# Designs tried in a protein design chat: VHH binders against Alpha-tocopherol transfer protein-like (Ttpal). Part 4

Target 1, 343 residues: Alpha-tocopherol transfer protein-like (Ttpal), of Mus musculus (Mouse) (q9d3d0)
Amino acid sequence: MSEESDSLRTSPSVASLSENELPLPPPDPPGYVCSLTEDLVTKAREELQEKPEWRLRDVQALRDMVRKEYPYLSTSLDDAFLLRFLRARKFDYDRALQLLVNYHGCRRSWPEVFSNLRPSALKDVLNSGFLTVLPHTDPRGCHVLCIRPDRWIPSNYPITENIRAVYLTLEKLIQSEETQVNGIVILADYKGVSLSKASHFGPFIAKKVIGILQDGFPIRIKAVHIVNEPRIFKGIFAIIKPFLKEKIANRFFLHGSDLNSLHTNLPRNILPKEYGGTAGELDTASWNAVLLASEEDFVKEFCQPMPACDNLLGQPLLPEGLISDAQCDDSMRAMKSQLYSCY

## First folded at step 5 (VHH)

Design g46 (from b01 with T57Y; framework vhh_7nfr_2)
Fold by ESMFold2-Fast, scan of step 5:
Structure g46 (fold): chain B 343 residues (1-343), chain A 121 residues (1-121)
Amino acid sequence: as target 1 above (343 residues)
Amino acid sequence: QVQLQESGGGLVQPGGSLRLSCAASGFTFSSYEMSWVRQAPGEGREWVSSISSSGSYIYYADSVKGRFTIARDNVKNTLYLLMDSLKSDDTAVYYCARGYDEESYYGMDVWGQGTQVTVSS
């Protein structure tokens, strides 16, 4: 099972760099202050192997691994940020490191989803009523992300805009330490979804989305509840199932039109009237307001130019003085490869 | 092969108490999350309580919190629901259910036949 991550273990080598040419490590960030209740501290210990007495030691171990194995990776090294990845991988250092590397790799490899990722850029998706987060958590403390694919009109904007809105919401949710420990639940309502709409979510895009959610994002998905799925959904699930890890595949629950089946898993008092609940009518405006209020945070995180790929002395790469590959020995080629892959 | 059998239901007056039991057979009881679900006359199913395989994690519906206690005995392969301060709106058929996988409180694949609880003066 450790071998399944071998293809994701791409580490830049520092062996060909001289000691006097290596850049200085970034300064240590401000200290972490835990916001978890005592019950959540206990849950994190039992479920995630998080020992409060060793928390900062574990965070420092991951920080040291990042600095040693990925010195040119542009990433936050804050205790709170790194802790997200440790919690998502039950304090397995190697798995947490790979998740962090994949997180940044996904952001670089799919600019259509991650570039200019901000609430104001997604007003069309948000105003469509495609997604919301319900106002109440489930009994385990999981936020419920409600998605309605039928609200998407393919002629208005491409499917990638819906994917952007989902990731924007996940980025907002994972900022909460409670969510890092408890995880989330997804409620997907397929009422009215046509075969034509379903065809836009083919095997290629399904593989990319599922791969990022499983291996590139520090979110713990506890259940995926699907309601009002059309008969063709058996075919849709057959397409996505091969890309799902066994544990996650077992957390998919297809309820059809049987709301009694849904209520067995999600209590009525947290569900809106549309899903047989008592928590009022489904409201997307409140979550949209939360996202828009977070605009500045998303601009800082996702809308800044990517950091310049600096030379070994922390200076921007200069266009003049380039040497051809034919004039470089193996050591110089290794160094060039590392510098040019800093993004 | 796999079976869940509830018992302990009956007629009780408001403010009274009942203890439900669920005997499990045909599977490794100690490996599965277990739940109680009820269905009132003319209504759908309502989740009541869940308990992890180890007993370490316990969850209750808001409507029963502070009045009901879920417990398990992994040596006897038995699930319990202790119901105190019963109200007329607790009247329902109570079902014992096994979780789909050993780590999840979501989704249930095995159900008992149910035991009737009636709270009436």
Scores: ipSAE 0.210, ipTM 0.645, lowest interface PAE 5.7, mean pLDDT 81

Design g48 (from b01b with T57Y; framework vhh_7nfr_2)
Fold by ESMFold2-Fast, scan of step 5:
Order: structure tokens, then C-alpha cells, then sequence
Structure g48 (fold): chain B 343 residues (1-343), chain A 121 residues (1-121)
């Protein structure tokens, strides 16, 4: 039997909508220019659901959601800034909005890490050789953030300074549109890390750092490669694992002292000789110079006075468990003190 | 049971060509990134090439660029490595490996048994 001519039971879906029938996107601010190559535009379309012809519409949709649902949130509404959050959540508007809200909530809730965040304030940790970004990307275009915990001397400065340097670097990296599309890889070298040093990275700090990276920062971490880990690393990982989402735990690769295992994922031609590569000696000075050249941008963004009292009242609360422990209470008390001083 | 089976290796003279194949079974092949990794005698593993699930994104180690071509057939559940202008340095056991991208994760979790490629001088 033939079907009746008006017997259509196609369920409504996003796929049933024609892009030609959607409203035209509003005009871009004159300051945004897409820097992606044709290949990266194609990659962003396939992996992130980014449609270049609708990019500005999507940015405006997020902007309108911020204005409607969080009118008192003190945030940049620039196209380039908002696009970071859309790319980090594959153009899911609700997830991108929540990430933006969490990003600002984390910054307010941990002033020990985010206050006065500028390269010149971190010269000691930068000069220690604790972190660098390798000069070459991996085959997928991911920048490689190399960290060496053994370079930290706890008597010289607290562990939060190392965390500050990591977030400063992530803030710099995410400015690149290529990085927003490709993501990053972390290479952590645990050579020489003692139980005493490891004890400084306790569950409260681990919960905050992991929570911010998973749900509070617009960067895609594709892999975490760990080399030269001591047997004690199982104890460190046991502290970290409960705070990791299951799929993210699967991104951790433990190579031990076998650099040949590392070379399966990171080619020798992008690695310094310290990790069995051919890209010269590990150089931290070049990345430090890049950060220092960005000093004024960081001062403008992270070293300005607190928002006006009327703006503080409307700030959204962080979701339960993102950063809500004893140290967060200290940050919350500081925020409340600032708020009440306005009355 | 997830399985990868390589074939096509053998003895070839410098400047020659070989075509390696990897037959995949026990999983949805079209959903995974696939890679070729090699290991020379007395050396560690060296990544050679990767291809995305759709075939749209292809990556090569600098040592093989312009000489090797990675390809896949998602209908036949087969991965290929076409090797041209072979050098003695290409002598290795070649492994087929399954990668995955759970949206923003990258890694390899399943490996084949390997196929020997010998380029005699």
C-alpha cells in the first residue's frame, strides 16, 4: 500500500533546518579577523561543528545569552574572546555559556593564583626552568607544554606560583586560533621528584587545578604524557584520579624511563635532546621572552582594580565541587569582605 | 574481540616499493583514527603516519614525507601504507595501531602483531 500524500511523521531535528532559512548573522566588530588556514577551517567544521558562514551568528547567540542570563557578569564580549568558549565546547551554546561563567568564577574564587597574574611577577618560577612551550607543534598542530616539577624548590616559593605560571602560559596559548582548533599536549617530566615534593600537591590543590582545567578553562587538552615518573607516581595519580572524568583519565600516558614509548606519540624531530629528540637542547628562555613581551596585555587583563560593588552582587556562583573547599572559603571571604565594604 | 592484522611486508631492494595492509575486526573501524608505527632492530618505536576516521586528515613523520602514503577503506575495514623509494633506514617491523578521539582526546590503544620490512643494500 502506498502512503497517503500528507502522511509525514518526520520528527523535528536540527538536521531538518536549512541554514539558508536561518536569520542573517549580525555584523562583526571590525577588530576580528580569522587567521585559520583553509585546512584548519575544514578541521574546525568537521571536529568542532564550526560553520564559517554561521560563525558570527553563533558568537552573537552566545553574547545574547550572556546579556540575558548573566547581565551582571563582568566579561569581555569581544567576538574573538567568545569564540574561544564556543570552540572549546564544539559550538554547544549551553556548554559554552557554562564554561564562560565558570572561567570567571574560578578567577574570582582563587586570587592566590589569578590576582596580579603577569610574567614579571613570575620571574623566579620562569627562571627556574619549571615550564616551557616547545618551539614545534606535534603532527596534529598541538603545542607541547613541557613541565618539570623537579625544578621547583619548595623553600623558594609556594606551589601556587607554579600553578600561576601554568595558567599564564595557557592564557597565552589560547589566544592562538590554531590552538583553539587543535588543542594542546602536556609533557610532564617527573625526573628527580621526591615524596617530599609530591606531598605539596595534595587533594585540595589537585581538586582545584583539575576542576578548572576540565570545566573552567577554554582549552582542549588532547594528551598528557608523563616521563621519568618514580614508583611513587601511583600515589600521586591516586590523589588525582577521583577528580578526573573517566575519558580524561584515559588521556594520561605513563612512559617511565622508556622514551621510545614517548616517541610513538611525539616525534623525535619536535623533541629536545633531553627527551631523545633532535630539536636541540631544551630552551625555556624563548618561551619566557614570549611571555614577557605580553606583559602589558596581562597587566590590562589580570592586574586591574576589582569591579564596582554593583557589579559584584550579580556575579554567578560556581557549581558545587568545582572549587569549594577550605582554600576556596578563604577566597570567598575576601570577595565578601570586598563586597560588604561597598555598603 | 578487537584485532588488527598486518600483511604485505617482505624483502625489497633500495628504491623499491611495498604496500602494507592492516585488516581490522571486532570494532567499528570507520569511527577510529588509525596509525602506522615502526620499530627498527635495536631501536625504539617510531611513529610513521596517522589518518583520521573520515580520511580527511593525514599526518606523516618527516622521515617518510613524500615517499609514503597512508590510506583507508572504511567499507573493507582496511588500513594501507604505500611505501615508495624505500631506503635501508626504512628496515623495521611495521605495526598497525588504533587511535581514538573521544572529542578532545588523542591516543593509541590497540596494536597489531607487526609485519617485517627489510630493505637490503
Amino acid sequence: as target 1 above (343 residues)
Amino acid sequence: QVQLQESGGGLVQPGGSLRLSCAASGFTFSSYEMSWVRQAPGEGREWVSSISSSGSYIYYADSVKGRFTIARDNVKNTLYLLMDSLKSDDTAVYYCARGYDEEDYYGMDVWGQGTQVTVSS
Scores: ipSAE 0.013, ipTM 0.502, lowest interface PAE 7.3, mean pLDDT 81

Design g52 (from b01 with E33D; framework vhh_7nfr_2)
Fold by ESMFold2-Fast, scan of step 5:
Structure g52 (fold): chain B 343 residues (1-343), chain A 121 residues (1-121)
Amino acid sequence: as target 1 above (343 residues)
Amino acid sequence: QVQLQESGGGLVQPGGSLRLSCAASGFTFSSYDMSWVRQAPGEGREWVSSISSSGSTIYYADSVKGRFTIARDNVKNTLYLLMDSLKSDDTAVYYCARGYDEESYYGMDVWGQGTQVTVSS
């Protein structure tokens, strides 16, 4: 089928009508129950182009596109699952489809990160205090993912274990509809990071991690706050900057030791004392408990055998890096070719 | 370092049999899923069969079911493909491949050099 026809399947604009003039929205599709508050429904309409009255049609359109263009892709087609991808790409059907395909492709292209992805396999990383999600959201409703690279000891386990813990956390966070609408904030604390530790985060790893976050995961990153960065951070940033989309690069905020700068973006009442806040001491145990309580869900999602054709293509589905929105047409043709080689 | 080396290919008549072997070195063979993949002249790669690290779970392509048997010997670090009732369509270079992760059936990250199988009258 024509790519032109597929790209033109967006819902018509009703921007000229007030909400009071619109008919009542239809009920949510069978099997999906919306958990958004009225304020979040309004926010989703304004920021994501999500119209409750078109939600059923938008999800079905994406489902039909998956069935038509990627019939052999092993993926959930549940309303709630597909809605994550629509929200991450502001209800652009073509971009949402590409994101879904990339999401499954990155899992197969980087087994060191995505295979056997479950909390019990990552107890050492979780117990190190490398990452946590703060108990309070920022003023925009974003959960704050706090990462401390200096807590990693390279002799204990490879850097890919830290990356696994990040993606495990992102998988848990994106299950929340509130997070799908609001997005997340990353707070990265570089205190104590030596040149030796930084050397483990090379350009190939940086390209893969950033590629997955930008083009392979249905998450909206609203800001990345960097604190306590040493002089070597210029080197780290020089490695990652070429792989960042301009929009995301503009969301990087370097605070150094200036906590007043941080506090203009993240108020003191949501930050732990380690970052000049009043929300108590940094607690990693609570988030670790949330992850461990979700063990069976992760085992079902990431630890089940896949159909042989989906998991045993002769080459990885995606090369180093992922399909960007700018490369959608050509890269999607290449991925379709790889998927169909089994049949 | 990490290596896979295939052997046992050759010329055989239609209806004949061959036994392919793959010698693994440089990694803990018993911890990895293993696969056989083939490539016919002018064609793309075609997955043939896979076996789990323990040997308990086995998958076959529909084109080879009932004719081929995959097996492994974790003591000898060797993967096998026993090919019966060979057809001209089975003519290909056969590659041994290591599965991605110690605990998964996802993808392949290490490849052998391949062994040629020719089925001709």
Scores: ipSAE 0.000, ipTM 0.099, lowest interface PAE 21.8, mean pLDDT 78

Design g55 (from b01 with S50Y; framework vhh_7nfr_2)
Fold by ESMFold2-Fast, scan of step 5:
Structure g55 (fold): chain B 343 residues (1-343), chain A 121 residues (1-121)
Amino acid sequence: as target 1 above (343 residues)
Amino acid sequence: QVQLQESGGGLVQPGGSLRLSCAASGFTFSSYEMSWVRQAPGEGREWVSYISSSGSTIYYADSVKGRFTIARDNVKNTLYLLMDSLKSDDTAVYYCARGYDEESYYGMDVWGQGTQVTVSS
């Protein structure tokens, strides 16, 4: 049947490279180095509209927009950091800019979640077995974030601690360029979740969590698989659904106890025995070790004091000088107030 | 009307080969990811293979790697599964399925009726 493969058209005919007389582009300046495989570069071009030959120009365009529209915003402007936002919004500059602004605004609007966000502060959640990232990716290269709400005991700590652990994990995952291109899959196991536990996830918390995941975080969520959901989950989903974008609502798959339905999307060879797979027993210790090894990076990113106000004109700070609120202009104060309202 | 129609199934002996086809109609085939999924008698569905809209990215289940080849013809709006070195465990109804939108949907939103593959001596 090899002869049939020769007749298949997967791409249009193109000119030979040996006849290409285009001048060589100048070498990239020292800085960002792409870690994607050739297959992932091709996937990013097809799915994200990422053109490697224009990648740095696209990053510079976003950087220029940040400097012009949000000069007060205290943010990294590194190529690798900004590329996360471009990839999450398929290289739409306006959407990528709004995502970046929302990302920082959400961090300021919810101190209960984002203050002192570090692995060592979340040992109780991590040791509970509430979440892990499976050791194998799915067929599309997506990491699988497995969450087990029943492992949470509400009397031990508030639900916001579980939310902190989720965002800590997402921050770690999005650092990978492979993850920026492929996205993630969420596998939520609702076995044993009572009405009492579910009541802690009310509409205000749901709105904040979903809003951050959809509009405040540079991650592509490809699917949310729910297994072992009780009848109560229809009530939980009814609370959540109004806050979901139409596209994302259609990414929710309710499998109940039908693990064969789950296996249509997540093959047995990447799933632990608990979910009908062959990849051994569910292991939370390995991911916990990865997070704890990243402690210093999280301390640097989430545990440093922020200036009260950024200097709009880029005026250099004296070695002992501090930017005071009196040095902020009225435009920056207005924008800062708007950033406190992610929702 | 959005439709997927499989063909090419049949009875073969172990070690034999089959070529499955899936004809797509009612949508822009070249814009969608496609998958093959199978279901053995009395068992659940098992994902077999994936191909991106352009054909540049291809994935296989470990059980079929090196034996099956997925391909597509975007001009003919047809998806193929070339099955070699067939085993009794490959006996199943084979479905072609349309992938979700490329931005964030993973999984299948349109399914064919299926084609029966039986591997038996």
Scores: ipSAE 0.000, ipTM 0.329, lowest interface PAE 10.8, mean pLDDT 79

Design g56 (from b01 with S35N; framework vhh_7nfr_2)
Fold by ESMFold2-Fast, scan of step 5:
Structure g56 (fold): chain B 343 residues (1-343), chain A 121 residues (1-121)
Amino acid sequence: as target 1 above (343 residues)
Amino acid sequence: QVQLQESGGGLVQPGGSLRLSCAASGFTFSSYEMNWVRQAPGEGREWVSSISSSGSTIYYADSVKGRFTIARDNVKNTLYLLMDSLKSDDTAVYYCARGYDEESYYGMDVWGQGTQVTVSS
């Protein structure tokens, strides 16, 4: 008792020696090389609490948490991959872990969206002009994801194909460290969207899409600019609003046909002529080419057989559903209980 | 009362220089990203420049990059825009604006009254 109290009062060097007697931890995967400019390193420190001197220690802490709390989770443990989740949650280890688990849970719980997710499977959506990423970032380095729901023809393919194209694009964008730090801007053009077309985006689909974007994907959405919204937009917004966090709801900017309002934050020199800009005509072919050039990477990530509890010597399936940041502690305990149900 | 008040505008010849100031009151100025936004006659608002709460991260619109410099004094609660090599297309009302949150958010919740800059031969 007293002997233990005395040992607990010893210097850090005694604790360090005790650690040195433990088995060596498994080796980390090949090292991360930072691609951020000096300005982006400064921005990451200010906005994300990312300290370069602690970066690899923070990544290792998340890796250790994954190995301890979710040893059955089939996931990349690469420095660069884990860093996406830390940056998306401002280096809060618990929230980053929750996001990682939710990310993989989404992939298993919605096979209609995430199964066989590759550019060649989505040529019809891509060729429709539904989605593009503008060729120029905004002044803060945010890529602008432009979507045009009116380009979708419901008789040609289901709404889930549009959702697949959005997630495919987000997966491509988040690979960039600059995007992980800067985030993205969404420009949604609602010109021509009818109530009939909007009815395909019902509450169950809205809940899943919004839930994944808020709690299941490591992307920072800085603004959602909506232009040319029809008078029925109140109905569309009423469907999505209950699923939006307050902070995200406040990032929705409704411009109507007032492109001058849009230009307050998105300068004309990065916008195509369709949105009052000077960057030429809206070009969807260039982004489609970028996605198609990434085909092999998507096949490796999304088109491989997924582990299952009964197929991998009792390895559990990831739980269905998303865990909200607001419910982190209780939800994480519940998720661990669900994983144990495979035994 | 949360308030932003611009000053320093005026008439200047092409190639001239002006220094705009924005006095902030009623909030913790050092906690917020600050912006300059302009509106030319008969046109919409154009974002010009932003500066992070600490002053470490600065952005400029391409139209003003290399000619304008944004700065802040967190002790004096003042935002500045130093405008060099002014062109006729820089003619606008210049507004000081506070970012919605402390993290480079693309919305603005507090605006000044504006100060007129006229570049004319």
Scores: ipSAE 0.207, ipTM 0.655, lowest interface PAE 5.4, mean pLDDT 81

Design k01 (from a16 with E56Y; framework vhh_7ocj_1)
Fold by ESMFold2-Fast, scan of step 5:
Structure k01 (fold): chain B 343 residues (1-343), chain A 121 residues (1-121)
Amino acid sequence: as target 1 above (343 residues)
Amino acid sequence: QVQLVESGGGLVQAGGSLRLSCAASGRTFSSYAMGWYRQAPGKQRELVAAIYSGGYTRYGDFVKGRFTISRGNAKNTVYLQMNSLSVEDTAVYYCAADYDTWEVTSEYDYWGQGTQVTVSS
């Protein structure tokens, strides 16, 4: 916070003397319209330290930090986009900035997951029934992302396609301001997962996926509920636990086949019949339709040419196997095009 | 934002019971996740019990069925009822609190000073 901004915050302005001519609170900044209910505004204040009266200043502070510290970072600076990072890090500017940098870093570091990321490229995963978002939120207002690893057939496509579908879903969910405040819950159904299938989620992939969810994506995950886990799940959890912070590891709830314990956390009226609920059959088609209807948004966001050989700071990116654009011959340009064709 | 003060520790014989209390100050207690951790000399800190803003609870494997976590939001106090205590339960017990988020830059946001529990044979 500058001295000028601090001065404005501590003393009534001349404009405040005309408050009797303004019957409503100050409007949201140009280009941002708050969609939160009064209850969610209160929740954001209490849980995230979000003060509506300071929202413009907080967003501007983050924008100024991005332009000063990472002037060449290719990123949106829209109010609504930056708010996602502030909300995910309780309006701590430094933490929000690091999350934004990590968000773009993750997208560039794993082209196998983030290249050409759009719903039409993932029809096989979506049609497999691997994931859906349940139609009802939990009592805390969290959307429930349901995943079923048993629906994946390793010989049909690599595990990275499943990860692409998860990330695509997270990008869609975080567009909602309600989700930015409330967060999400993950319901993972391990019915039918064999040791051989579980082996495809090894330490390397686990480290990358957990790293993205913890440090690279602006979404609040409130709980991970695991049902129908086989006896070997203790081994699977032992593999991923070292990549989790202690308080996050403690948000993993293992229910086994006992749906009564699941129902204490997720009430029956929001769950499909498959999980002992009363909300009808598990429906993956509705969420698939939502994603496919968003095709053009994803093409615009993730399928545009990227500046060749630049890093997040706008400096030449020269990792193993890459060279600066000035040194690229035809074959190297073709190779770079494949790496940066969609981000 | 939040200050935590533990009480109720002490010396108890094996098979006995003890009730720990953690008094919290803050804007909205119901919006905080609260946990009890313990640490014996030379060992890593481990989870004893946690209660989340939605009322969900979690327990460490060695205390399930013996310990119960509860809270009264109006009193800003979290309780740990410890029954059927054993010598292995001897440790310093810490109260912890955060906003119930997936935040990873630190462990829990706030920690108490700890209260000693000693179980004699």
Scores: ipSAE 0.013, ipTM 0.394, lowest interface PAE 7.7, mean pLDDT 78

Design k02 (from a16 with E56Y T101D; framework vhh_7ocj_1)
Fold by ESMFold2-Fast, scan of step 5:
Structure k02 (fold): chain B 343 residues (1-343), chain A 121 residues (1-121)
Amino acid sequence: as target 1 above (343 residues)
Amino acid sequence: QVQLVESGGGLVQAGGSLRLSCAASGRTFSSYAMGWYRQAPGKQRELVAAIYSGGYTRYGDFVKGRFTISRGNAKNTVYLQMNSLSVEDTAVYYCAADYDDWEVTSEYDYWGQGTQVTVSS
């Protein structure tokens, strides 16, 4: 199956070249090399519509679309970079292109979050124990991003610093091809969070963060598990649930203090003792060390001077009220959501 | 583009069991989140069970412990095993598919035409 996907790059057998052999031309410079296991190649084919035999063709198609439709966009056009966006949108070229444009637009539109984004600038958040990535993946191979809002003290630094730490972690995770295929799970622990503290994550910030995660970042989010939320959160969720889209509601699991409910999706052997598991105590130091070891990569990517201000989308969308839902297909609806959430 | 066809509905006595099937045609089935919804006359449509592309499952509180959702990717089919049925489970059951793993603002992309389940006392 690897041989089939690589047939066009595989050298002919000696038997097929046995007569009238000419000197070999110099080899082409090395391109993208797949690091996925055979099982993950199969999973990517089944879940993402990724056909290894067409992978580089699909990457080239996206590259050509970027060059034609967004020639002003300052972006990497490397095979590995573009492949992140194709995998995040199941090899739908139009959706992958829009995700790429939004990714760069979000980075430019929110300098409080994306400027000077590097581990050394976030030592206060990292040292607070606000976030970690658990050492073990879930049964589907998803890394688990654990966040604890109660570790944040609003008087020490603004909420945007917590958001910076989340995106720094997502940027690190998405470098892995395994993560591009499997996706991630978020585990949010609300133990000790007051209503006053929770109010800092208001509708405007929530819309912006969710909009970036959904429409501006090339990562597959499989579930958001919330534990230890105050009992009033369940009542509030029940009241507002009819106003939420079914898809977003179905991605959020409110467990309260019922760890048996959590364990139906996240087994005990991958969870720390704080969440009823057997994987030792919650450890934030190991993930912090991984981030700090990546300092130079983040400086190169996020701490260089920004290019001149160009309009990344080319055109403003009409105000939402001027286009009826009956005239909006899924792509138009997604674009409106993306522009209003990220821009 | 995906077409969904439900089967396995019918008349069953209270306390009985039914297994619903939903066959999907078109795009790669395993890439979809799949759900079962139901709607009784005069009531709103409600989620019965969902299974995501990563294999996570969700159930409505009224069916938890009685119903089980599963998928057979090789046959492009999602199943709903319904046990300990009651008259209150009488409804049209709809299969739904969503080809994006993370969409905050949209409804399910594809729906079947529904299959009737009638539970008699």
Scores: ipSAE 0.015, ipTM 0.448, lowest interface PAE 6.3, mean pLDDT 78

Design k03 (from a16 with E56Y V104L; framework vhh_7ocj_1)
Fold by ESMFold2-Fast, scan of step 5:
Structure k03 (fold): chain B 343 residues (1-343), chain A 121 residues (1-121)
Amino acid sequence: as target 1 above (343 residues)
Amino acid sequence: QVQLVESGGGLVQAGGSLRLSCAASGRTFSSYAMGWYRQAPGKQRELVAAIYSGGYTRYGDFVKGRFTISRGNAKNTVYLQMNSLSVEDTAVYYCAADYDTWELTSEYDYWGQGTQVTVSS
């Protein structure tokens, strides 16, 4: 099995430290104040190798790497923003840098999803009841993103609007430091999904969505629970499975109609009645209100004019390996080429 | 230095039981996802069982109802209770540990040396 000779270089921040042998590090920068509870600080130290006494130095190291290796990249360098990427990659500087570059590349590679991304533009999807975030977290502190594909009517709007609503929700969730440490769980309810609806989620779209979630978004997905899937879902899963890493594929739990199986992982007291729980009826209006209240923040982030060119130095905007050749068709390659023309 | 050490393997008759143990050292593993994989000669490695933060578990289809994974976090130990063993369960069993999150790599962060389980008829 793999040993040290097959491993990537360990970044300096991952090196073993002794508290008694090192000088006291400086406190967090004035522009960033940690909101994590004592328990979450302990969890971040144990799971992510985040040492609060070294947080300033780790953030600065990533900032310096961005400035040196990608000086052409238009990105926020705020402490709070960069921490999202460090936490998503266990404070591995190289992996965090790659994730940051991929994040911006994904936003430019799919303007149909990421342009004009704001709650008011997605009222039809939000009002359909397609998605919500449950009011209670799971035992691991993960927010539960509930998605119901059966609520989508293809004749009303294209499938990309549903994808926009998912990424809008993920952008909102990742702003929370607790979510950056705990991660999220996805609960997908396939009750009522027809073969006709399933045909809209083909290999091209699956490659793009999965590639972004795996390699281009700073969120930790702990599990994907699928309930009420019809027999056709075996075919849908067979399409997406080749694009998943082995241990990511192992985080997919197919429950069918067996809610007792679901309750082993998501206890009844956090689930709505629709999923055998005791937390009241499924409520999409509350999460919709949270998103709409965030309208101004999304306008500032996703609705501003883009810089004329990010690639003036001939560097790729989407790094090789974010979406492998096996996961990209000719259309995706053409879109990458378009990015080098200054949008 | 991080090390995972498996024990409890051996020869057993069909229908019998074995309990595998995996002891982790070199750091605290209470918040790690830990699991068991197996590989039989000429076959690909497959997931047997995994236990995640918060105690939820995952089992391979061929062992559901027969095998149970558990952990003693205070001792950095994970157990695999194997009941109703069959010849098809013959394989080298590997302990693995990883942070409980999505990652670019398909490999676990840490692996044991493996322990042989042989089931005879």
Scores: ipSAE 0.013, ipTM 0.340, lowest interface PAE 8.5, mean pLDDT 78

